# Ledger of designs, part 2: VHH binders against q8enf3

Target 1, 284 residues: q8enf3
Amino acid sequence: LIYNQVGAVVDTMHSPLSRDSDPDRQKEINQLYKEKDAVNILLLGVDERDGDLGRSDTMILLSINPNTDKMIMLSIPRDTYVNIPGRGMDKINHAYPFGIVDGVGGPDLSVQTVEETFNLSIHSYIRVNMEGFQQGIDAVGGVTVNNAQAFSTGGYNFDQGQITLDGKQALEFIRMRKQDSRGDLGRNDRQRQVIQAAMNEAASFSSITKAGEILDILGNNVQTDLDMDKLQTLLTNYAGARNNITTMEIEGHGETINGIWYYIVSDEEINRVNSEITGHMQEQ
Below, E stands for the ipSAE of ESMFold2; O stands for the ipSAE of OpenDDE; V2 stands for 0.75 times the mean of E and O plus 0.25 times the DockQ between their complexes.

## First folded at step 17 (VHH; framework vhh_etentamig_d1)

Design j5 (at its last fold request DockQ between E and O 0.09; V2 from the best seeds 0.00; counts 0 for: pae O 4.9 > 2, placed apart)
Fold by ESMFold2, look of step 19:
Structure j5 (fold): chain B 284 residues (1-284), chain A 122 residues (1-122)
Amino acid sequence: as target 1 above (284 residues)
Amino acid sequence: EVQLLESGGGLVQPGGSLRLSCAASGFTFSSYAMSWVRQAPGKGPEWVSGISGSGGSTYYADSVKGRFTISRDNSKNTLYLQMNSLRAEDTAVYYCAREFSSGWYEDAFDIRGQGTLVTVSS
């Protein structure tokens, strides 16, 4: 009974990409996880509100190599100037709402755009809105991070050193930029810490009831093409990689084109990113 | 249509001063916090300074604190940056930005202009 309820909740949030309807594609992905190969997962943090399609304001590629127990977090700037299939050059964070409007799918077009831009394969995605992020952190009982610099924002104080955050605190913690003397690197470090701490809490689940409670809370606020078997594999055979997470940044410059600011990334930098991720995935 | 037009850049000696302006139109200027963002040659964008919609609160990156002063005149829809004690590392294109707070980021910047070049050299 309990196993069937957990399976039903995962099926509710399960939202395959259009390409996943191909049985040969599903077999390929299943074999990749079965053989414990490196995987690339695109995290989409969407800012959706009533009456808005939402934008993918947070785009993070998690490249997980379970054979070296290493993970790379590649932060993709939301304003990156890319070709969006069917739309031409635009900000990469527009791929999500364009996918919805064009009938392709929000996650589908986001994944396709990242794959084509960086010439990388993305094997799975996880899409979460802000409410799902907060609820997920609350459901695991909060997260503990090591804060490099004290700051206050959103009505909260974040002391230097080890602090424990609930969902609302965690969101404010990762949102901050102006008070971090390390700039974007500091924000990436705070995101890494929260993601790592959340993975640690998720991996510690011992109760089927608690797992069911978390999945039930997240159902409408999380979408993914991962099924139960792949989720279990990530939380077991791939979990070691959570202990060695590094962040990777994309170098570029800003440019105003027709009155709109974009983050311009050179072909050379795109190739560097591809080489770093591909090399990481192939390491034994 | 939202417009932001930067001006006041130029060539200046180290230790000198320069005042930048940003003319804003197409929105209720006093309702938005504003920022200056700069981009040095070969570098990515760097936030410099910010000011609340009323002008009552000002913020500075550590690299410019004590040397730069941000201000605004809401009756003229104009943002200013007074730059004193200029150094070679202040050489950059300076952009005026309207601030938004997105759900995932406290700093979402809306830049519309081509910026104004500040060169500190001799």
Scores: ipSAE 0.496, ipTM 0.812, lowest interface PAE 2.1, mean pLDDT 86
Fold by OpenDDE, look of step 17:
Formats: structure tokens, C-alpha cells, sequence
Structure j5 (fold): chain B 284 residues (1-284), chain A 122 residues (1-122)
């Protein structure tokens, strides 16, 4: 009964990519999860506002290997200058709205853009808006992170060291860049910390009822191509990887092209990222 | 056409001063918060300073507090950055940027200039 209720909520969140309709694709992806193969999940934080299609301002690739119980979190800077299929060179976070406008789907074009940029396979995605993010953090009871530097923003004070954040605090925490000497890289680090903490909290829930409650709270603020079976698999068979997380950052530099500032990443760096992720996935 | 054009960069000795300007056109300048950002050789972009649309509020990175002053003249559609007590580590290309609201980022920019080079060397 509870399972059915949880299933219904998951169905509400379930938003498959266009390519997921292919039976061969379904078989392939199902087999990966069933056989506990390494999987790549693209996290998309989208800034949805009234009258705005949104952009994927936050992009994090989770590479999870259940055989080694290791995970790689790769932050993809939103301003990364890449080729967007059908649109040409632009910021990678523009793939999302372009996908919507072009009718292929926001997550669809984002996933495709990441795949083609880094020459990686993306097997699943999770998209969340700001409200969903806040609700998610609150639903897991808050998150505890290790703040490297004290700062204040959004009416909140964040002390250095271990701090516990609710949903609103967490959002402000991950939004700040100006007071971090690391700039956007610092922000990316904070994002990764919050995500890691959230995963830890979620993994601590062994009750399907609790999982259902969390999903119910999130509602339409989260979309994913993961179905109930795969979500359950991630929570059980892949959960061990949360204890061994390696973070990756993409090296690059800023450059202004035609009045727009982009984050420029070399082919060498792209290849490095590819090699590390691929190597990680192949480890037994 | 929306445009930002930086000027005032150059070579200066440590301890010296420079004043950067940014000429804005193609939009209602006073309606937008503006920022200066910089890119040093071999380093990522760094936010330097920001100012509200009215000019009533100013913000600074810790690295430049007490040394740099941001200001604006809305009647001239111009943004300024007074840079005093310059250091070698201030060497960078400086860009002016127009801010826009973003839920995921505190400092989102939609338009930036081509930049002006500031070199601090003895």
C-alpha cells in the first residue's frame, strides 16, 4: 500500500527523456541498474521564474560506481563555452531553455550537450528548481556542512566550521560567490557539500514511508527520468558510494566574446575529465 | 544595442592609483546594479566590487576593501572604479558587468565589456 503511494508520487516526478522511449534504450539503462554497473547522473538546478524558461545554472555530474563504492562529483560551470547541438557555441546552461524552445526538451538538450562536450554517456538526470531544492533540504531535516570561511548573505550568518542549514539557509549558502576568494569554484564546492550532506541524510532513512513523504513534499519541483525501481536501486545498491566521494573541478579561464563572458575550457581539460570519469566507471 | 566599454587601464607601479571607467549604452543604466570583475593571468574570474542601481549601496571583495572605490554617474551612464594602493596581485583584465536577478546565484551577469588591462609592476 505504501509502496503504491510512493510509486504514485514518483510517477508524478517521472519525466523521461525523448530518447528513453526507445525500447533498446530502456533495456540498456535497466540493465545497467540491474547489474549494478557504474552510472552517470546529471543534476540540473534550474532557475525557473515567472515568464522565464529558466537556465540550468547548476550542473553537477554524479558518476557512481557501486562495484567500488566510489562516487565522483563533477561540477560543470554554467558559463562553460560549448557547442549546443542545433544552436552553436554558447554557455552550457543555455542548453536547457534552448531545448524547451526547440521542442526537444530542456533536460534532453542539456544531457546531450554534456555528453557531446565531454564524450560521456549520461544515463539519468534529476532536475530541481529552487523551491524543490529548499523543500528537499527541509524534508531530510536539514544538512550539516563544513564551511571553510565565515560569511553573511541573505540575512544569514554562516560561521566557519560545522554548521547546520535548513532549506532557505542552504540555498543562500550555495548562492554566494562574492565573499569567497575561490569565486565560482568556492560556490561549486559549497554546492557539492550540500548535495553530499543531503544524500547522507536521505540514506539514513530506511523507511519507505519516509521516502514517500519526502517525494511527496518535492512534488512537481523535481523531475527525473528515474522510475521507482531505479530510485530504489540507487538508495540501496548505490548508497555505499556516498561514503567515498571525489570531487572534480573543471579548470579554465574567463574570456569575453562579443560582450559575453564565457568560461573557456581547453580540449586537454575536456580529455582529462573524460579520462577520469571513464576510468572511474571501469574500475572493478 | 546594449554595450559596455571599459577604459582607464594601464601600467602602474605598486602603490600607485588608477581609475577605471565603464561607459554603458543601450539600456536604462540606473535600473541595473553593476559590478567590476577581473581575470588575472592563470587564475579564474574574480568579483571585485558592486554597486546598486541608485548608487546607494556598494560592495567589495575582501581583497580590495579599503583600497578600491566603486561609484557611478547615472547622468553619464558611467561606472567607475578608483583603485588605490595597487599591488602586483591586482594585475588583471578588469571587466564591468551588468547584474541581473538569479535564484541560484548571488551575482549573475548578463552583459560584460571587453575589459581593460591593469598591470601593476615595479
Amino acid sequence: as target 1 above (284 residues)
Amino acid sequence: EVQLLESGGGLVQPGGSLRLSCAASGFTFSSYAMSWVRQAPGKGPEWVSGISGSGGSTYYADSVKGRFTISRDNSKNTLYLQMNSLRAEDTAVYYCAREFSSGWYEDAFDIRGQGTLVTVSS
Scores: ipSAE 0.326, ipTM 0.671, lowest interface PAE 1.2, mean pLDDT 90
ESMFold2, look of step 17: ipSAE 0.340; ipTM 0.725
ESMFold2 (binder alone), look of step 17: mean pLDDT 82; pTM 0.836
ESMFold2 (binder alone), look of step 19: mean pLDDT 83; pTM 0.837
OpenDDE, look of step 19: ipSAE 0.127; ipTM 0.547
ESMFold2, fold request of step 21: ipSAE 0.405, 0.356, 0.440; ipTM 0.767, 0.737, 0.786
ESMFold2 (binder alone), fold request of step 21: mean pLDDT 83, 81, 83; pTM 0.837, 0.829, 0.836
OpenDDE, fold request of step 21: ipSAE 0.020, 0.008, 0.027; ipTM 0.281, 0.280, 0.375

## First folded at step 19 (VHH; framework vhh_etentamig_d1)

Design k3 (at its last look DockQ between E and O 0.39; V2 from the best seeds 0.00; counts 0 for: pae E 5.7 > 2)
Fold by ESMFold2, look of step 19:
Structure k3 (fold): chain B 284 residues (1-284), chain A 122 residues (1-122)
Amino acid sequence: as target 1 above (284 residues)
Amino acid sequence: EVQLLESGGGLVQPGGSLRLSCAASGFTFSSYAMSWVRQAPGKGPEWVSGISGSGGSTYYADSVKGRFTISRDNSKNTLYLQMNSLRAEDTAVYYCAREFSSGWYEDAFDLRGQGTLVTVSS
């Protein structure tokens, strides 16, 4: 009975992509999880504000190889100059609102744009707004990280060393950049630590009742095309990879085109990213 | 037309100084925090310095702290970066950037200029 309630809540937040209605696609994805093949999951952090459709201001490709127990976190700069299907060249973070306006779907067009840009397959997505991020961290009971340097922001103090963060603190912790002596590398490390700690807490749940309560709280703040079986598989058969996370950056340069700043990524760098992810996925 | 126009770049020897300027137009300059961001050849963008809309709070990357000073003149809609004790690793295109809002990224920018090249070499 309780499993059915958890399954019903997961189905409520389940928001499949339009391509997910293809039975051959679903068989392919199901086989990947059955065979314990590497999977690519696109995380979309959407900045939903009053009167705004939201933009995917944070985009992270999680490439998970359960056979090597390794994960790559590829950070995709929001301003990357890419072709958005049906729209032409623009910032990659515009794919999300364009997908909504065009009736394609925000996550749908975001996934398609990343796939076409990097020539990679994206097997699943998770979209979260900032409220959902905070609620998710709170729901797992907070996260413990090892803070490399003390700083204060947003009315919070973050001591050096082991600290435990609630959802509001975690958001401020990963947002900070200006005070980090390590620059972007330091922010990526903080983001990696929070994601890793959240995965650790999620994987340690021993109660289906608690899982159901958490999913109910998240509501529309988290959307995904993952179903219950795939979520369980990720938290069990794929969970080992959370202990070996490598962050990956995309190299490029800034360029202003018609008064708008873009992050320009060369074809060579796109090919490097593809090769690194594909090689990672194929390792045994 | 909303725009940011950087100037003041050039060639300078190590240990030298430059002052960068950024002229803002088409928006209420004093309402926005501003930053300088630089990009060295073959590297990703690096945040350098930031200043609040009023000019009351300033922030610096550790790589430039004590050598660079950010300032603004809201009556002239102009942002400045005074760069002293320049090093070869300061060679980059320097961009003036308008900070957007609170969001996923602290240093989210929605407007940047075309940049001004600073070259530090013997």
Scores: ipSAE 0.055, ipTM 0.494, lowest interface PAE 5.7, mean pLDDT 83
Fold by OpenDDE, look of step 19:
Structure k3 (fold): chain B 284 residues (1-284), chain A 122 residues (1-122)
Amino acid sequence: as target 1 above (284 residues)
Amino acid sequence: EVQLLESGGGLVQPGGSLRLSCAASGFTFSSYAMSWVRQAPGKGPEWVSGISGSGGSTYYADSVKGRFTISRDNSKNTLYLQMNSLRAEDTAVYYCAREFSSGWYEDAFDLRGQGTLVTVSS
């Protein structure tokens, strides 16, 4: 009964990509999870507001290898200057709204853009809005992170060191840039920390019932192409990887082109990222 | 027409001072947080300082803390940047920028001026 209830909630969250309709694609992806192969999951934090299609301001690639029990977490800066299929050179976070406008889908074009930029295969995606993010953090009972530098924002004070955050605090924590000497990279680091902490908290729940409750809270604020079977597999067969997380950052520099600021990433850096992720996936 | 217009730039010696102004028009100035950003030759843009809509909160990049002061006069629709103890590395085009809320990120700009050049040289 619990499984069925959880399944129903997962079905509500289930939003396959257009390409997932291909039976061969389905078979391929299903086999990856069944055979415990390394998988790449793209996390999308989308700014959905009234009257706004949203942008994928947060983009994190999770590369998970259940054979080595290792995970790579790669932050993709939202302002990365990339080619968006059908739209040309722009910020990578614009792929999401463009996908919607073009009718191919926000997650679809985002995934495709990441794949083509880094020459990687993305096997699954998870999209969350701000509400879903907050709800998720609250649902796991909050998160504890190690804050590198004290700062204040959004009416909250964040001390240096170990701090515990609820959903609202966590959102403000990951939004701040101005008071971080590292700028956007610091923000990306905070994002990774919160996600890692959230995963740890979630993993502590061995109860399917609890997992179901969390999913129920998230509701439509989370969308993914993962079905119940794959989610279950991730929670069981891939869960060990959360204990060995390596974080990656994309090196680049800021440049203003036609009055717009972009994060410029060299081909060499793209290749480095590709090599590291690919190498990680191939490890046994 | 929505517009920002910077002024006050010029040539100054190291250790000198300069005050920049930004005149805003076409929008409710007090409703927006404002920032100064700069771009040095051959470098990307750098955030310098920010101020809340009311002026109650101010923020500074580490590179300018203690030397620069951001302020605003909402009755005059004007943003200011007092720059003291200027250094050669402060040489840049300085832009006034209007901030907007972007949800996931607290700092985004949807409007900026044409900039004013500040040159610090002996």
Scores: ipSAE 0.077, ipTM 0.514, lowest interface PAE 1.8, mean pLDDT 89
ESMFold2 (binder alone), look of step 19: mean pLDDT 81; pTM 0.817

## First folded at step 20 (VHH; framework vhh_etentamig_d1)

Design m2 (at its last look DockQ between E and O 0.32; V2 from the best seeds 0.00; counts 0 for: pae E 4.9 > 2)
Fold by OpenDDE, look of step 20:
Structure m2 (fold): chain B 284 residues (1-284), chain A 122 residues (1-122)
Amino acid sequence: as target 1 above (284 residues)
Amino acid sequence: EVQLLESGGGLVQPGGSLRLSCAASGFTFSSYAMSWVRQAPGKGPEWVSGISGSGGSTYYADSVKGRFTISRDNSKNTLYLQMNSLRAEDTAVYYCAREFSSGWYEDVFDIRGQGTLVTVSS
């Protein structure tokens, strides 16, 4: 009964990419998870509001290798200047709304853009909105992070050092930029910390009932091409990687092109990122 | 075409003052909150100050609080930054930027100018 309920919730969250309809693709992806191969999962935090298609303001690539029990978290700055298929050069976070407008899908075009930019394969994606994010954090009982610098925002005070955050606090925590000299890179760091903490909390749950409750809370605020089997596999066979997380940042510089500010990343840096992720995936 | 044009930058001694201007065109200026952002060589962009569309609310980075004053004249589509008691660490290219509301970020800028260089040196 519980299984069926959980399954139903997962089905609600299940949103395959267009390419996932290909039987060969399905076979390939299923085999990766079944054989415990390294997988790349693109996390998309999307700003969805009424009347707004949203943008993928948060983009984090999770590269997980169950053989080495290592994970790489790569933050992709939202303003990264990249080629979006069918749209040309623009901010990478614009791929999401463009995908919707062009009818290919927001996650679809985002995934494709990341793949083509970094020459990497993305095997799965998880999209979450702000509500889903907050609910997720609350569902796991909150998160504890190490705040590097005290700041206040959104009516909250965040002290320096170890702090515990609920869903609302966590959202405000990761949204702040003005008081961080690192700017967006600082946000990326805080995002990674919160995600890592959330994963740790989630991994502590071994109950199917609890998992089902969390999924039920999230509801349609989370979309993913992962089915129940793959989610379960991630929670069991890939869970060890959470204990060995390496964070990567993309080096670049700001540039204004035609009045728009972009984060410019060199080809050399792109190649570095590719090499690191590829190398990680190939490790046995 | 949306455009922001900064001016007023230059060389100034420590303790000196400068006033930056930003001329906006191509959009309804009063409908947007505006900010000043600066970037020093080798450093990332730093938010300096912001002002609401109406000009009724202003906010500042701690590093410039009490020294800088942001203002705007909506009738002239112009944003200003009065910089007093300038320090060497204030040396940077200063950009005016149009704020864009985002759910995930507290401050997003969708458009900014080419910038104006401010050099504080003895």
Scores: ipSAE 0.245, ipTM 0.637, lowest interface PAE 1.3, mean pLDDT 89
Fold by ESMFold2, look of step 20:
Structure m2 (fold): chain B 284 residues (1-284), chain A 122 residues (1-122)
Amino acid sequence: as target 1 above (284 residues)
Amino acid sequence: EVQLLESGGGLVQPGGSLRLSCAASGFTFSSYAMSWVRQAPGKGPEWVSGISGSGGSTYYADSVKGRFTISRDNSKNTLYLQMNSLRAEDTAVYYCAREFSSGWYEDVFDIRGQGTLVTVSS
């Protein structure tokens, strides 16, 4: 019953990219997972509101190497000045709504833009809204993190040390930056901890009865091009990498062009990012 | 084209008051949270105040809380900042910005205008 529920929910949230209809592409991706090769997954956190198509407020590339049991989390600043196919230079987070308007697809153009910017292959995507994030954390029973510094925000107190967070607390925990003495590195650490803790909870066998309930909740708030077999492979053969997550930042500077603020990233930094990710993927 | 035009700045004595305005066009004004951001000479930008799209929620930096009041008139596509009990430290160019504070991260400020200069001096 649980597996029937899971299969039905995954089918509902399954939203293949246009390129996924290419049988040669599908054979390539299937072979990658069968051979347990490194994979790159683009996480898209979207904030949809009335009257707007939404923007991808958060873009995180997860590069997972199951042979070294390592994962790199690359946070891509939403205001990064990039070429968006069919649109020219703009903020990278505009790729999502432009993809919808242009008939390419929101996730499709986001993935294409990241691939072309960094010269990297992205093998899968996961798109989630803030409601889905909160509901997902609640559904797994919360997450436990090791908070480096006490702070308070949004009516919550986050003590230093080991704390357990529900979905609302987890969102405020990863959202905070201004009070963190470590700046962006501190926020990335909090994001890493929550993602790691969520993966630990999702991988638990004690969650079998909950699995159908969790996926039912997420089905409305999550879209992905992963099918059931790939999801199972990630939760088994690739799960070890969750124990060794490092964060990677993209260096750049702010610049106003025609009255609009952008995050400018040099060609040298783009090449560094490519080199680090491809080197990680090729390690044994 | 998105346009934000600030006005209402000037020279005032300490303890005085000013009311800033920001005329918005080129987007659905009521669908966006708005902020005031200021930049003192030779300093980086500093967030001052924010207001939700409906106007039902307002937020203030500690340095201005109790002295400044943000408001909006969605029928006129206009954002306001009432500044009372002004101090020399409030001297800056003030910009209005579209705020994306309802997203996953801390506020992002979309500044389009030249700003309006507020000078507090005896």
Scores: ipSAE 0.049, ipTM 0.413, lowest interface PAE 4.9, mean pLDDT 82
ESMFold2 (binder alone), look of step 20: mean pLDDT 80; pTM 0.823

Design m4 (at its last look DockQ between E and O 0.60; V2 from the best seeds 0.00; counts 0 for: pae E 5.3 > 2)
Fold by OpenDDE, look of step 20:
Structure m4 (fold): chain B 284 residues (1-284), chain A 122 residues (1-122)
Amino acid sequence: as target 1 above (284 residues)
Amino acid sequence: EVQLLESGGGLVQPGGSLRLSCAASGFTFSSYAMSWVRQAPGKGPEWVSDISGSGGSTYYADSVKGRFTISRDNSKNTLYLQMNSLRAEDTAVYYCAREFSSGWYEDAFDIRGQGTLVTVSS
């Protein structure tokens, strides 16, 4: 009964990519998880609002190697100037809404764009909206992070040091940049801390019932091509990697093209990113 | 066509002053909060200051607080940045940027100008 209930909930958030319908693709992906191979998961934070298709403002590639128990977290700047298949050169975060409009799917085009940009394989994706993010944090009971510097935003005061955040607080915590001397790097650090903390909390869950409860809370605010089996595998077989997370930053520079500001990344930098991720995945 | 055009940059001695302007066109200027962002060579972009659509609210980065003043004239569709007590570390290309609402980022921009170079050197 519990399994069936959890299964029903998982079905609400299970949103396979178009390419996932290919039996060969399914076999390939299933084999990766079954054999505990390194996997790349694209996290998409989407700003969905009424009347707005949203953009993938947050894009983080998680490369997880269960053999080394290491994880690379690659933040992809939303304004990265890339070729979007079928749309041409634009900000990478525009792939999501373009995918919807073009009928291929938001996650589909986002994943494809990342793959083609960095010449990497993306094996799974997780899309979450702001509500889902907040609910997720709350569902795991909140997160504890180590705040590097005190600041206030969104009606909250965040003290320096160890602080515990609920969903709403966590969102405001990761959004702030203006009061951080490190700028985007500081924001990325806060994002990483929240994600790490959330993973730690999630890893403490040992029952499928609890997982089902969380999934039920999230509802349609989370979409993923991961099924329950793969999620469980991530929480068990890949859990060790959460303790060894390396953050990668993409170097680039700002450039205004036709009145629009883009983050320009060189081919050399793209190759560096590819090499590091690929190397990480190949490590035994 | 939406356009932002910065001007007023140049070479200035430490302790000197400059006033930057940003001419906006192609959108309802007063409906948008505006920001100044700067980027020094070899560094990432740094948010400098913002002002609400009406001009009633302003915010400054700690690095420029007390030295820079942001203002706007909605009747002229122009954004300003008065920079006083300039320092070498203020050397950068300064960009005018239009803010838009984003749930994931505090400071989201959708349009920026070409920028104007400010060089502070003795």
Scores: ipSAE 0.161, ipTM 0.578, lowest interface PAE 1.4, mean pLDDT 90
Fold by ESMFold2, look of step 20:
Structure m4 (fold): chain B 284 residues (1-284), chain A 122 residues (1-122)
Amino acid sequence: as target 1 above (284 residues)
Amino acid sequence: EVQLLESGGGLVQPGGSLRLSCAASGFTFSSYAMSWVRQAPGKGPEWVSDISGSGGSTYYADSVKGRFTISRDNSKNTLYLQMNSLRAEDTAVYYCAREFSSGWYEDAFDIRGQGTLVTVSS
């Protein structure tokens, strides 16, 4: 059965946070999904290679409201100047390796840091390395996007219009910024399209024909605290939000402090981000 | 220690020209792509231009294309930005940056200096 195979893969990649050992916490999260409340999921893209602890150079908060069928995609700049619990002020992407070194856990400290910085609850996380991203896209048979303008990067050509991307192409497609006249807005649009297309492929019956390949490939390259029940809920009751994804930017400025460059975000901007996400989550 | 020292900023009339320099030290300069990034008062940082480690490839934001020229002299460990036909909206602090390699993003920048202020005003 496809369900049984998916269940086995989810058990292999299931990596709970330390706080997940609290039964009251788990009851709260389970009820949230049961009642179809809005959820916040932190995506951690780590540059984890052989012999490297890795940094979370990609941090994206997905705020999904199944009652409005809307999703906000908040990209958190890797160099954001934040307080890291137990460490003091630093770049937010250092929370991941600090969590490992301090015995807290990489995803654990990353989640805690984001929660405390923005005064937001994060209900689940997904941690993926670059190999897992590429393998995931390949496993679902690629993704189809509508490219706004032709460009070439990473040894690939990306034609204007509808194009289908494999995993390597998808990574180069979402990485590009320099050749997009829209700057960061254009890159956010590319990221949104890839996420949307990946969700569409995951939700279709074509994913069934890839079940064996998916089972073999994902392995240790994807880690999450989502169990099978929550994954099924996201792919059913929450899937409608994939059709209305809005990107959100965090405004700030660069500043060099003691010879190190940081992205400085004001308290006012942090409060704006909190208000926008909270308002989105409460909409009916 | 990686150091990047920007210079060459100043007050200039609209339509004027200015040449920025960035002295680099503490790393193998020719092995890194370099960028100019600017920040106008009350605004977030804006990418301006990139140049490859060899100097063979250059890229520009649309707002400066045709007016600005990025270059480098690897024998002097120096990055340059020639700015022509300057406009009031070019007023900003200009930073040079070593392109910080990330597998997830091509645009990770490593800014180390205080920048150099360019003011375009009549």
Scores: ipSAE 0.073, ipTM 0.496, lowest interface PAE 5.3, mean pLDDT 82
ESMFold2 (binder alone), look of step 20: mean pLDDT 80; pTM 0.808

